VH-VL binders against Large ribosomal subunit protein bL20c (rpl20). Designs and how they scored, part 27

Target 1, 123 residues: Large ribosomal subunit protein bL20c (rpl20), of Euglena gracilis (p07133)
Amino acid sequence: TRIKNNGISKKKRKRKISKMKGWVGGHSKLFRTGNQQLMKARHYAFYDRKKKKNLNKTLWITRINGGLKYYLTINEKYNIFVSFLRKTKTYVNKKLLSEINVRDSKSFSHLSKPIMKSTGINL
Short names: E, the ipSAE of ESMFold2; O, the ipSAE of OpenDDE; V2, 0.75 times the mean of E and O plus 0.25 times the DockQ between their complexes.

## First folded at step 12 (VH-VL; framework fv_temelimab)

Design e8 (from b5 with heavy chain G57D; at its last look DockQ between E and O 0.35; V2 from the best seeds 0.00; counts 0 for: pae E 12.9 > 2)
Fold by OpenDDE, look of step 12:
Structure e8 (fold): chain C 123 residues (1-123), chain A 119 residues (1-119), chain B 106 residues (1-106)
Amino acid sequence: as target 1 above (123 residues)
Amino acid sequence: QVQLVQSGAEVKKPGSSVKVSCKASGYTFTSYEMHWVRQAPGQGLEWIGAIDPETGDTAYNQKFKGRATITADKSTSTAYMELSSLRSEDTAVYYCAREGLYDYWFDPWGQGTLVTVSS
Amino acid sequence: QIQLTQSPSSLSASVGDRVTITCSASSSISYMYWYQQKPGKAPKAWIYAASSLQSGVPSRFSGSGSGTDYTLTISSLQPEDFATYYCQQYDDYPYTFGGGTKVEIK
């Protein structure tokens, strides 16, 4: 990609070049080459953040399910659990729930038992 | 109340560009990724791309070969999707959709914007 | 990209019927989302994996599956359930949707 050669373009070019500091050879000095890398880097950064989110999600769900299994002998009931959390207006996200289980399992048990009992069927 | 309100229907000629807006309200705009999905008449759903309003980082479906540009304005809590070099096959309803922070599915959706490309 | 193939593309059923929709992925995925869409409306988040996460989704809806094969089941079809259902994956980019399954009244 090439920026149109005008005053505004030069300013934009300079700003982008500043973001290329630390890159090797022409990638830090040549705008065209560096800009291509910068574009790729931004895309990968976006994708990688999403991948990380997905990994964390999986981890948190696993931890929550582990807690549910251990304390209530209920397997794979996370979605039901969360559904009932909402019904009871207990809004806790995955991360927080998983952390409660890990850091204070007693509190997790105390929290989860009444909620799961509300299901009537799964205990 | 979380809500996404999109701009009105557009009629465009082939080769032109269209820019659809999506105004977000009821939540912290910068905290959620905004995605764009389109649906041709009688067809399925197709993912176009997304933006992180906080960072400005974007991701695109390579199918559009750079024709799609997604932007976000933090000051107005509005996301934009611009599609250039329009073709007849670009005729579709275009949706913006918020990706949940922890559930990661799309909720809510905008009401959709019909873009018609015809000579 | 990961292709999602829904089956069937359309089906006719009566109120009270058991309806099963399948979504097959070209490669193994971790999670599957299901959306419900009615004519002239935007899709709505409906089912995640084995249970509904969206408030307001009736218990007659359920999801199951793992790996490459996922299913959405309606235990007893109700009049308000006639719609098009889409599966969606987010394991790989680009995000992709199934072709949709239109549930029509018989």
Scores: ipSAE 0.020, ipTM 0.652, lowest interface PAE 4.7, mean pLDDT 86
Fold by ESMFold2, look of step 12:
Structure e8 (fold): chain C 123 residues (1-123), chain A 119 residues (1-119), chain B 106 residues (1-106)
Amino acid sequence: as target 1 above (123 residues)
Amino acid sequence: QVQLVQSGAEVKKPGSSVKVSCKASGYTFTSYEMHWVRQAPGQGLEWIGAIDPETGDTAYNQKFKGRATITADKSTSTAYMELSSLRSEDTAVYYCAREGLYDYWFDPWGQGTLVTVSS
Amino acid sequence: QIQLTQSPSSLSASVGDRVTITCSASSSISYMYWYQQKPGKAPKAWIYAASSLQSGVPSRFSGSGSGTDYTLTISSLQPEDFATYYCQQYDDYPYTFGGGTKVEIK
């Protein structure tokens, strides 16, 4: 059972091309409209990525605050914790830290305690 | 330390263009958006636009879309803002500002570049 | 676009006074951001996510609010707090700032 893909692939590629150019009378206008839509799609994609990014950051802050309160036995906020990270020159991605808290709460506690201890808040 | 250093003050005639540079240091240039904001003398702040230096994608305030061009050079870690068809109302201090560490605001800001448009 | 209305546009107060600046958005936003600007200087990041102080910001500053209405408060005004304060939204393009509130010390 041998299928020669070269012939079928060319036929499908030719059918795809002819379907793409179904407006032969308005060919130049069609290409211009396609470029304009692509530029608009890129602009909106940038905007949509920013919106999604902002929503995700709100979720991350809530997760980290919950983890800090539960496992460090200190009533601290996310912003205080990241200030400690900055003081110790330790960079831990905000998304990674929140995922560790969700997946492995013990690991989140072990990561956070040495950083807070080294910055002078032990309790 | 994160720093944004802008090009020097410019004096321009109406109808000409200006290109302001913003040299970034102390961080990974392509990991943070660069924004441009202006402030006319004695006035408030006005957002011009932004660039994602990694992809080259831009966004503009519609007020400036026909006149402003924002670019970035990865090899020199430098962002640029060019404003064409200058008018006297474009006299302002132009700031570059980086997307903040938490990605919610602008931190830090460049020192500002005064652009004066006069006949 | 989202319009931000700051009030007052300027105020004069004595050292030790409690000062409150308001910022109202034309539609609900996720968080308000605040900057301090001294004459001849670039704005400085001051309060993020409505209520969180940037490192180095004195504890006499506080922020509050949600939805459309936000405030910046200075509990006991000091001479170094003479500046213009701007609110900013980061929800939608174009990003917009309030008109500013100039705080003058009598």
Scores: ipSAE 0.000, ipTM 0.532, lowest interface PAE 12.9, mean pLDDT 73
ESMFold2 (binder alone), look of step 12: mean pLDDT 91; pTM 0.931

## First folded at step 13 (VH-VL; framework fv_temelimab)

Design g1 (from e6 with heavy chain W102Y Y103W; at its last look DockQ between E and O 0.03; V2 from the best seeds 0.00; counts 0 for: pae E 16.3 > 2, placed apart)
Fold by OpenDDE, look of step 13:
Structure g1 (fold): chain C 123 residues (1-123), chain A 120 residues (1-120), chain B 106 residues (1-106)
Amino acid sequence: as target 1 above (123 residues)
Amino acid sequence: QVQLVQSGAEVKKPGSSVKVSCKASGYTFTSYEMHWVRQAPGQGLEWIGAIDPSTGDTAYNQKFKGRATITADKSTSTAYMELSSLRSEDTAVYYCAREGSYWDYAFDPWGQGTLVTVSS
Amino acid sequence: QIQLTQSPSSLSASVGDRVTITCSASSSIYYMYWYQQKPGKAPKAWIYDASSLESGVPSRFSGSGSGTDYTLTISSLQPEDFATYYCQQYDSYPYTFGGGTKVEIK
């Protein structure tokens, strides 16, 4: 049992050490020091991914609003547009909507017009 | 159907540890972050931390000062929250909640909650 | 840490009343979320991106705001609306919630 546990522990340690490759000095050679840095790196990675997601979300919203404004002459009606999509169980996410607007503006217009019209908004 | 099912109520003594589980179903477990929130009786909501099941990366509320450990098992689609050095103030209903993606990042759905009672 | 202050902490209202709940952030935020919670139940996502309604949320609910000040409004309170409402920010860790606003029957 002790041998098994030691084996498992060694494998786990080896896996972590492999992730420390390229770090300077004791951070790549010493498990304790390197592991602390690894924990920090993973923490920052998590935070940075979140920041990136938020940036992307902001971009998508901006693109959708831009499309609505440009094609439908509707200002700041993103909330109505998205709320209606949720209400009708139309599962087109922000990313996809923004991509449609960027790649195929005509399709975005054709998609958004009937939706906004259904909300009672005058186009 | 997207669903989160948590483990049952726990009664613990001060100084001990509790580990709550949250089994996810109805969606790709690794595609969404799992968050943990607690609510003391008659009180508001408090964010504990979160995990990205795909990477295992975690974030924690510093308020817990390392007492909270969040893990995820991809093979069973289950997230875990362990809280050590329990105090009476830790008595609360603990929720797991999935963070949305692409549409919005609101917590949806929530688990049914797990009551953890810390008493001597 | 971004602190969210909800006002009021509780209010009593009658069916048909207009109800307004405010959430003030200690720093400027971009995304505000609102949750509805009934006794003995988990919170339910209610309003996302400050002003967009979740599926199934009645149109009498609305959200608005930007920067540090956000509001949730119920145009005409219905019996099923009596609950506690929480705001939550998604801009930075740690995630934080407002103290909650309990909407009670007058």
Scores: ipSAE 0.473, ipTM 0.841, lowest interface PAE 1.2, mean pLDDT 91
Fold by ESMFold2, look of step 13:
Structure g1 (fold): chain C 123 residues (1-123), chain A 120 residues (1-120), chain B 106 residues (1-106)
Amino acid sequence: as target 1 above (123 residues)
Amino acid sequence: QVQLVQSGAEVKKPGSSVKVSCKASGYTFTSYEMHWVRQAPGQGLEWIGAIDPSTGDTAYNQKFKGRATITADKSTSTAYMELSSLRSEDTAVYYCAREGSYWDYAFDPWGQGTLVTVSS
Amino acid sequence: QIQLTQSPSSLSASVGDRVTITCSASSSIYYMYWYQQKPGKAPKAWIYDASSLESGVPSRFSGSGSGTDYTLTISSLQPEDFATYYCQQYDSYPYTFGGGTKVEIK
């Protein structure tokens, strides 16, 4: 029968590239989404500091969830990921994690991998 | 624990074939790809090919030009690598190794190795 | 195929020494792995994704690099660290290894 030299290697590369491209594409989409929320936050800065604070937290959560969705391909939610970080005693500022994902999706995935490995998540 | 146990050493004549077995235990055999790597005496590591036990899909290093055949038996959790038309330069230790998942693709674990000696 | 040039091929060092091993790829890669192999034994996974230590690997080991240039460093060599270290790329078929660096006792 037929030798499929590109079967596993090509398929595996497609899976990696697909997730990486989605990660990069998610980075662009995450930045666009973050920018829209940031403009709304500046609008509220004129009106109410309390509303502005809550909008900033929503922006962080949206960025982290977007990163998790594309990176893990499992649509993991923010609370689940933060629970993993807490369980492994990893100190990461939530705002910093969200900003890393927006600026450098590779750095975000590299930071999160060891924590997800300890929980046995396999894609 | 996760283990890969290979068949014993072989002495072969040029032109013959060898089939090395690799029995997996301690994990779900069909969830991980199995890879084959060889190491000539005193030399480095050379990738031969791989199989996805769940689909039967294979990939090969073109250096082996259809001489290598990698198979898997799900019922016994055993992978096989057959190398035909043996030459003296095929003398090496042959390893099976499990490929990790997306988060860590490193080969872990490795089998103990099977020495194949090709001489006239 | 992506060629990995590992340097040095061998080195002699004493317990407590700092050692550095380099691995240079013929084209830019993302997935660089390191393996430790002791005489008569199969290789062991040691470092994944260039800088992440496998479970049970001592913290005196570190990895760094990106693109084409990667390093493995042992900050204070211990008796159990005398072995051969291999780099490996996993970016494209066929998967290739460096030629190895043998770390020997002076």
Scores: ipSAE 0.000, ipTM 0.521, lowest interface PAE 16.3, mean pLDDT 73
ESMFold2 (binder alone), look of step 13: mean pLDDT 93; pTM 0.945

Design g2 (from e6 with heavy chain S101Y W102S; at its last look DockQ between E and O 0.14; V2 from the best seeds 0.00; counts 0 for: pae E 15.7 > 2, placed apart)
Fold by ESMFold2, look of step 13:
Structure g2 (fold): chain C 123 residues (1-123), chain A 120 residues (1-120), chain B 106 residues (1-106)
Amino acid sequence: as target 1 above (123 residues)
Amino acid sequence: QVQLVQSGAEVKKPGSSVKVSCKASGYTFTSYEMHWVRQAPGQGLEWIGAIDPSTGDTAYNQKFKGRATITADKSTSTAYMELSSLRSEDTAVYYCAREGYSYDYAFDPWGQGTLVTVSS
Amino acid sequence: QIQLTQSPSSLSASVGDRVTITCSASSSIYYMYWYQQKPGKAPKAWIYDASSLESGVPSRFSGSGSGTDYTLTISSLQPEDFATYYCQQYDSYPYTFGGGTKVEIK
């Protein structure tokens, strides 16, 4: 009846998140190139896709809801939204970042449409 | 214009092998997975396997138990699927289809298909 | 592996009819896709993420569902809609397709 501690995985997760922080250089062309390279590095094995998809999707929904609540509080703050995505380091972030190829400093509502569509979240 | 152009139809004997090619153009070949799907005459679609051209990593449907070999040549932007120990039930149209590194994307585009006929 | 059962396997309907095709999965999935295939042609991506229409797909098409039960609906059937429609799961390898639904117009 001993309570066993789950293995400590924060170190491994933090290392993965740190690796992802530096791939975006601030230009859409540079971002697309960096995103493609990071996407390739994250393609580890086809047979683990289901586990990875389910875990990432849950994390993505939680983090998107957090970002939407923050956005609604301050309204139209693009750099805060981008910082939230980089902090979460989810697979959803990679899809959304790969679609930011024609960035033109639009409001948060314009950048959030792909997130809302892919999650089924309605405001 | 994104295109996948496959090699021509083939007629094979049982026990032999076939190698179907899929030439990609109009996009960065190493940025997308290439998948192979077949369709027997009058039947549905069956996934064979896939390759990531950037790493060479592959995945296969176990139904093909080592008979299928999927490869890619970065220098020619061409993917290949070889099926060995052919049987008459391997008669089908073989398609290549592109997929990205996203779980949210459908296969798009598909090649025109390559009819492989295995006859005794 | 996840089995997909489409129903019906074929149907005939008149121009203007509402047509519904179902796809049932043997276990819960997150990623369901639909393809349209005309005779002698490769399949075309039609609906992604269960309900989102691909570019160029007429608005008379719609998709819905979650978990194990998914549908494709044509609200007002047109002559150009005769084809075979396939569902596909993207949740786990091997990727699997439904058996197809052949839509024939009277």
Scores: ipSAE 0.000, ipTM 0.519, lowest interface PAE 15.7, mean pLDDT 70
Fold by OpenDDE, look of step 13:
Structure g2 (fold): chain C 123 residues (1-123), chain A 120 residues (1-120), chain B 106 residues (1-106)
Amino acid sequence: as target 1 above (123 residues)
Amino acid sequence: QVQLVQSGAEVKKPGSSVKVSCKASGYTFTSYEMHWVRQAPGQGLEWIGAIDPSTGDTAYNQKFKGRATITADKSTSTAYMELSSLRSEDTAVYYCAREGYSYDYAFDPWGQGTLVTVSS
Amino acid sequence: QIQLTQSPSSLSASVGDRVTITCSASSSIYYMYWYQQKPGKAPKAWIYDASSLESGVPSRFSGSGSGTDYTLTISSLQPEDFATYYCQQYDSYPYTFGGGTKVEIK
């Protein structure tokens, strides 16, 4: 179905068609065909964003664990570290902790040592 | 305080549609994904789908085969879940749930739940 | 989709007992959540990233596991712990839950 420029429904259709620009053949010109592709694209975009977030999260955890291992000689104790941060009302997210470790390892060490020491895992 | 408030219980006939609302407050609505989960009486939890309110992008459990439609209204900070072609097996408590905090993807908080009863 | 199998589906225990619940995934996962649900209430986030306790969760709870096998353990069961527990993976869509484990009073 091709779009016509009239009414509220047509305006909505036009908005969607504008997002189909650059697609090949009927996918850019036919509303039904293009809309199907648009729906798929949006679903994939949603999925891919989630995957990216998970990838980043995994990376941050790896970096934090690396910091714990190399600077505190504590292997794979991220869960304890984060649990303690929450318990002590230290609101630092994984991204920030990872960035601190990467950019300023000394600060990461100073931050994490007291926390891990309090757990009794490492003196 | 972060809170999700859902619409009231619904009684529907087979073949009809139901639309449940979930109003969010206490946080930036567009910053978190909204998920929908249902639970049949005495049964476990089943994920229906989700929406990113900022983009309108959605994901669905293929089990529902297009019967479920999730939408969001940014102006009212309200998410919606519509389920069409209702059958008796769709009788359940339907929950909306915010996807965690930042990059922690636990569902928190949950709405109070909406009982949808499908009966002839 | 990733299937999660919880064991047992139900168990009876007494106050003070050690309780262990298992969740087995059909494929290897990295991200696992546990939820606690009481009758007539919505589930509540309980354990994240397999082994980290959510805020307000007593220390008698613990989580462990990797790959396909995960466990939730209550070291000493308390009266308020009688509930149904669910595992959930969020590695891939569709998100899936375990069948649940109902912890009942003996």
Scores: ipSAE 0.159, ipTM 0.742, lowest interface PAE 2.2, mean pLDDT 88
ESMFold2 (binder alone), look of step 13: mean pLDDT 92; pTM 0.940

Design g3 (from e6 with heavy chain W102L; at its last look DockQ between E and O 0.02; V2 from the best seeds 0.00; counts 0 for: pae E 16.7 > 2, placed apart)
Fold by ESMFold2, look of step 13:
Structure g3 (fold): chain C 123 residues (1-123), chain A 120 residues (1-120), chain B 106 residues (1-106)
Amino acid sequence: as target 1 above (123 residues)
Amino acid sequence: QVQLVQSGAEVKKPGSSVKVSCKASGYTFTSYEMHWVRQAPGQGLEWIGAIDPSTGDTAYNQKFKGRATITADKSTSTAYMELSSLRSEDTAVYYCAREGSLYDYAFDPWGQGTLVTVSS
Amino acid sequence: QIQLTQSPSSLSASVGDRVTITCSASSSIYYMYWYQQKPGKAPKAWIYDASSLESGVPSRFSGSGSGTDYTLTISSLQPEDFATYYCQQYDSYPYTFGGGTKVEIK
């Protein structure tokens, strides 16, 4: 097969990794995953801007559910967890929870742990 | 140096109660949960419950609900565990242990243990 | 509540032997901890998050596993390693411990 890449292509990949350092760690697999998300985000931004808002909301919900399963051993869905929070008059910023899970997964457990104790969601 | 020092051994009669103290030093007492674990002679470890000293919130193993009471005194950096309606099966070494935070939640350190003997 | 089953309950081994201790959870967990306890003393934190060694733990110790199945391995047993080892889950209340594995001199 014809290969067009050379030293310049390697330089472009290194520059993309530098831009993404705030997203993920230094792993090659994380870079490739981050690059795919960048291409999808650019696609939606150019072609479907009004649908971009719904995609971001879906990402927040996915991050919260992943964090809950990883640190709290809760098998309940996001909706049930949020309903329980409302019953206890506990406010938890959904965007902050998803961002903490991306930046510091251990901090996600500490943020949500008092809520779990007060609601009795403890498997 | 982080340290937990417990009160001395106790001998109790069935039906009475015992209150074990755990004095913390070398760290900010209100920043970490305090847990209580017991070990009957020749047996394994059993979690009793915990307290968040900053809020006073507690959690208990349901096995001990209604009999165990865990409290904390911020001014003396001391946690307490009281077990009422004692039975011979409650004979055990009772430990306090600090739960870690951030990257390591393991119980570290543990107190030296307090032997509670319940005999008629 | 999550039950932990350790195997074996005891083992007899010689200095230099490789030993493996298993811990099985009744449901999938994220956080598995290991403690070492010597007679008459409180347990000591030994391995956190299944595979990370606590400070001062010799490199001959290792931990592995995920989900329901976890192991602690000592690659070359030393005299100071004869003790009882406990696994413990941190995922949910009540926190539970395995029944322990006593490692004895053969």
Scores: ipSAE 0.000, ipTM 0.525, lowest interface PAE 16.7, mean pLDDT 72
Fold by OpenDDE, look of step 13:
Structure g3 (fold): chain C 123 residues (1-123), chain A 120 residues (1-120), chain B 106 residues (1-106)
Amino acid sequence: as target 1 above (123 residues)
Amino acid sequence: QVQLVQSGAEVKKPGSSVKVSCKASGYTFTSYEMHWVRQAPGQGLEWIGAIDPSTGDTAYNQKFKGRATITADKSTSTAYMELSSLRSEDTAVYYCAREGSLYDYAFDPWGQGTLVTVSS
Amino acid sequence: QIQLTQSPSSLSASVGDRVTITCSASSSIYYMYWYQQKPGKAPKAWIYDASSLESGVPSRFSGSGSGTDYTLTISSLQPEDFATYYCQQYDSYPYTFGGGTKVEIK
């Protein structure tokens, strides 16, 4: 048990215990055990968020490449496409490009075609 | 502009602890992960760990076996890396680095580096 | 963890030379970064997504590769290109770097 005259420590402990609600057995009732699980959970949460971001990024790239292939018959030229987007100061991120391709393929084609043509690729 | 400014060089004895700070400016501190990388003299780069300042969640290289602690203070936009039980092998330049963007995970920018020397 | 092996560890070249650096991963990865580092300075992001140049990087630089094998190429080496280059994967934790390749003046 913690000392009664340490208000800050008590508040901190209470905050952590509140996050342990719903866990089974000692993980919800015992501070040390629960805190260990909380630490692990935070690490896994960090890792999982990163994985999710990477998965999304991969998906977006795949969609963009699919659009490039479908409309321009250009295979695996995403790197060149992005490089030229930067060069032309077209500030569109991968997510947005992917969304444009999915929601408005015509606009994606209109956007990507002149950019890819500037690369010297025969479309 | 985006800038990371680290604390000054440290000289520590074996067994002691060091805490390096990294002050961020020019961007929303909580929107980007902060990573820590070290480089021993004449050696390559080694990833230590990272923190999401918005949540406080952290990830660590298991090589450090719990010796490394990364924290962040949102009120001051400052990240910290504490390394305990210092050894001579921990002598290195320690860098903080921001994850480059929301969807590109290159480190950009980097702090200027903090030399930590561990010697008896 | 994923190990990255760079080759060569160092090379000597002259201005105008074509330089190729390789990075081999112990397992297949999708995301590869390259960094340039000059003595006494922090690394700088150089190539992202294996083949895309960061802003300000000269066009003489290029990156390629997939799976386990990646390369950084300088078509015509310039005086400002003498530095150490590192590959880095961010597919999985822990993040890992290659051992570095020091490009020195011949």
Scores: ipSAE 0.092, ipTM 0.727, lowest interface PAE 2.4, mean pLDDT 88
ESMFold2 (binder alone), look of step 13: mean pLDDT 93; pTM 0.943

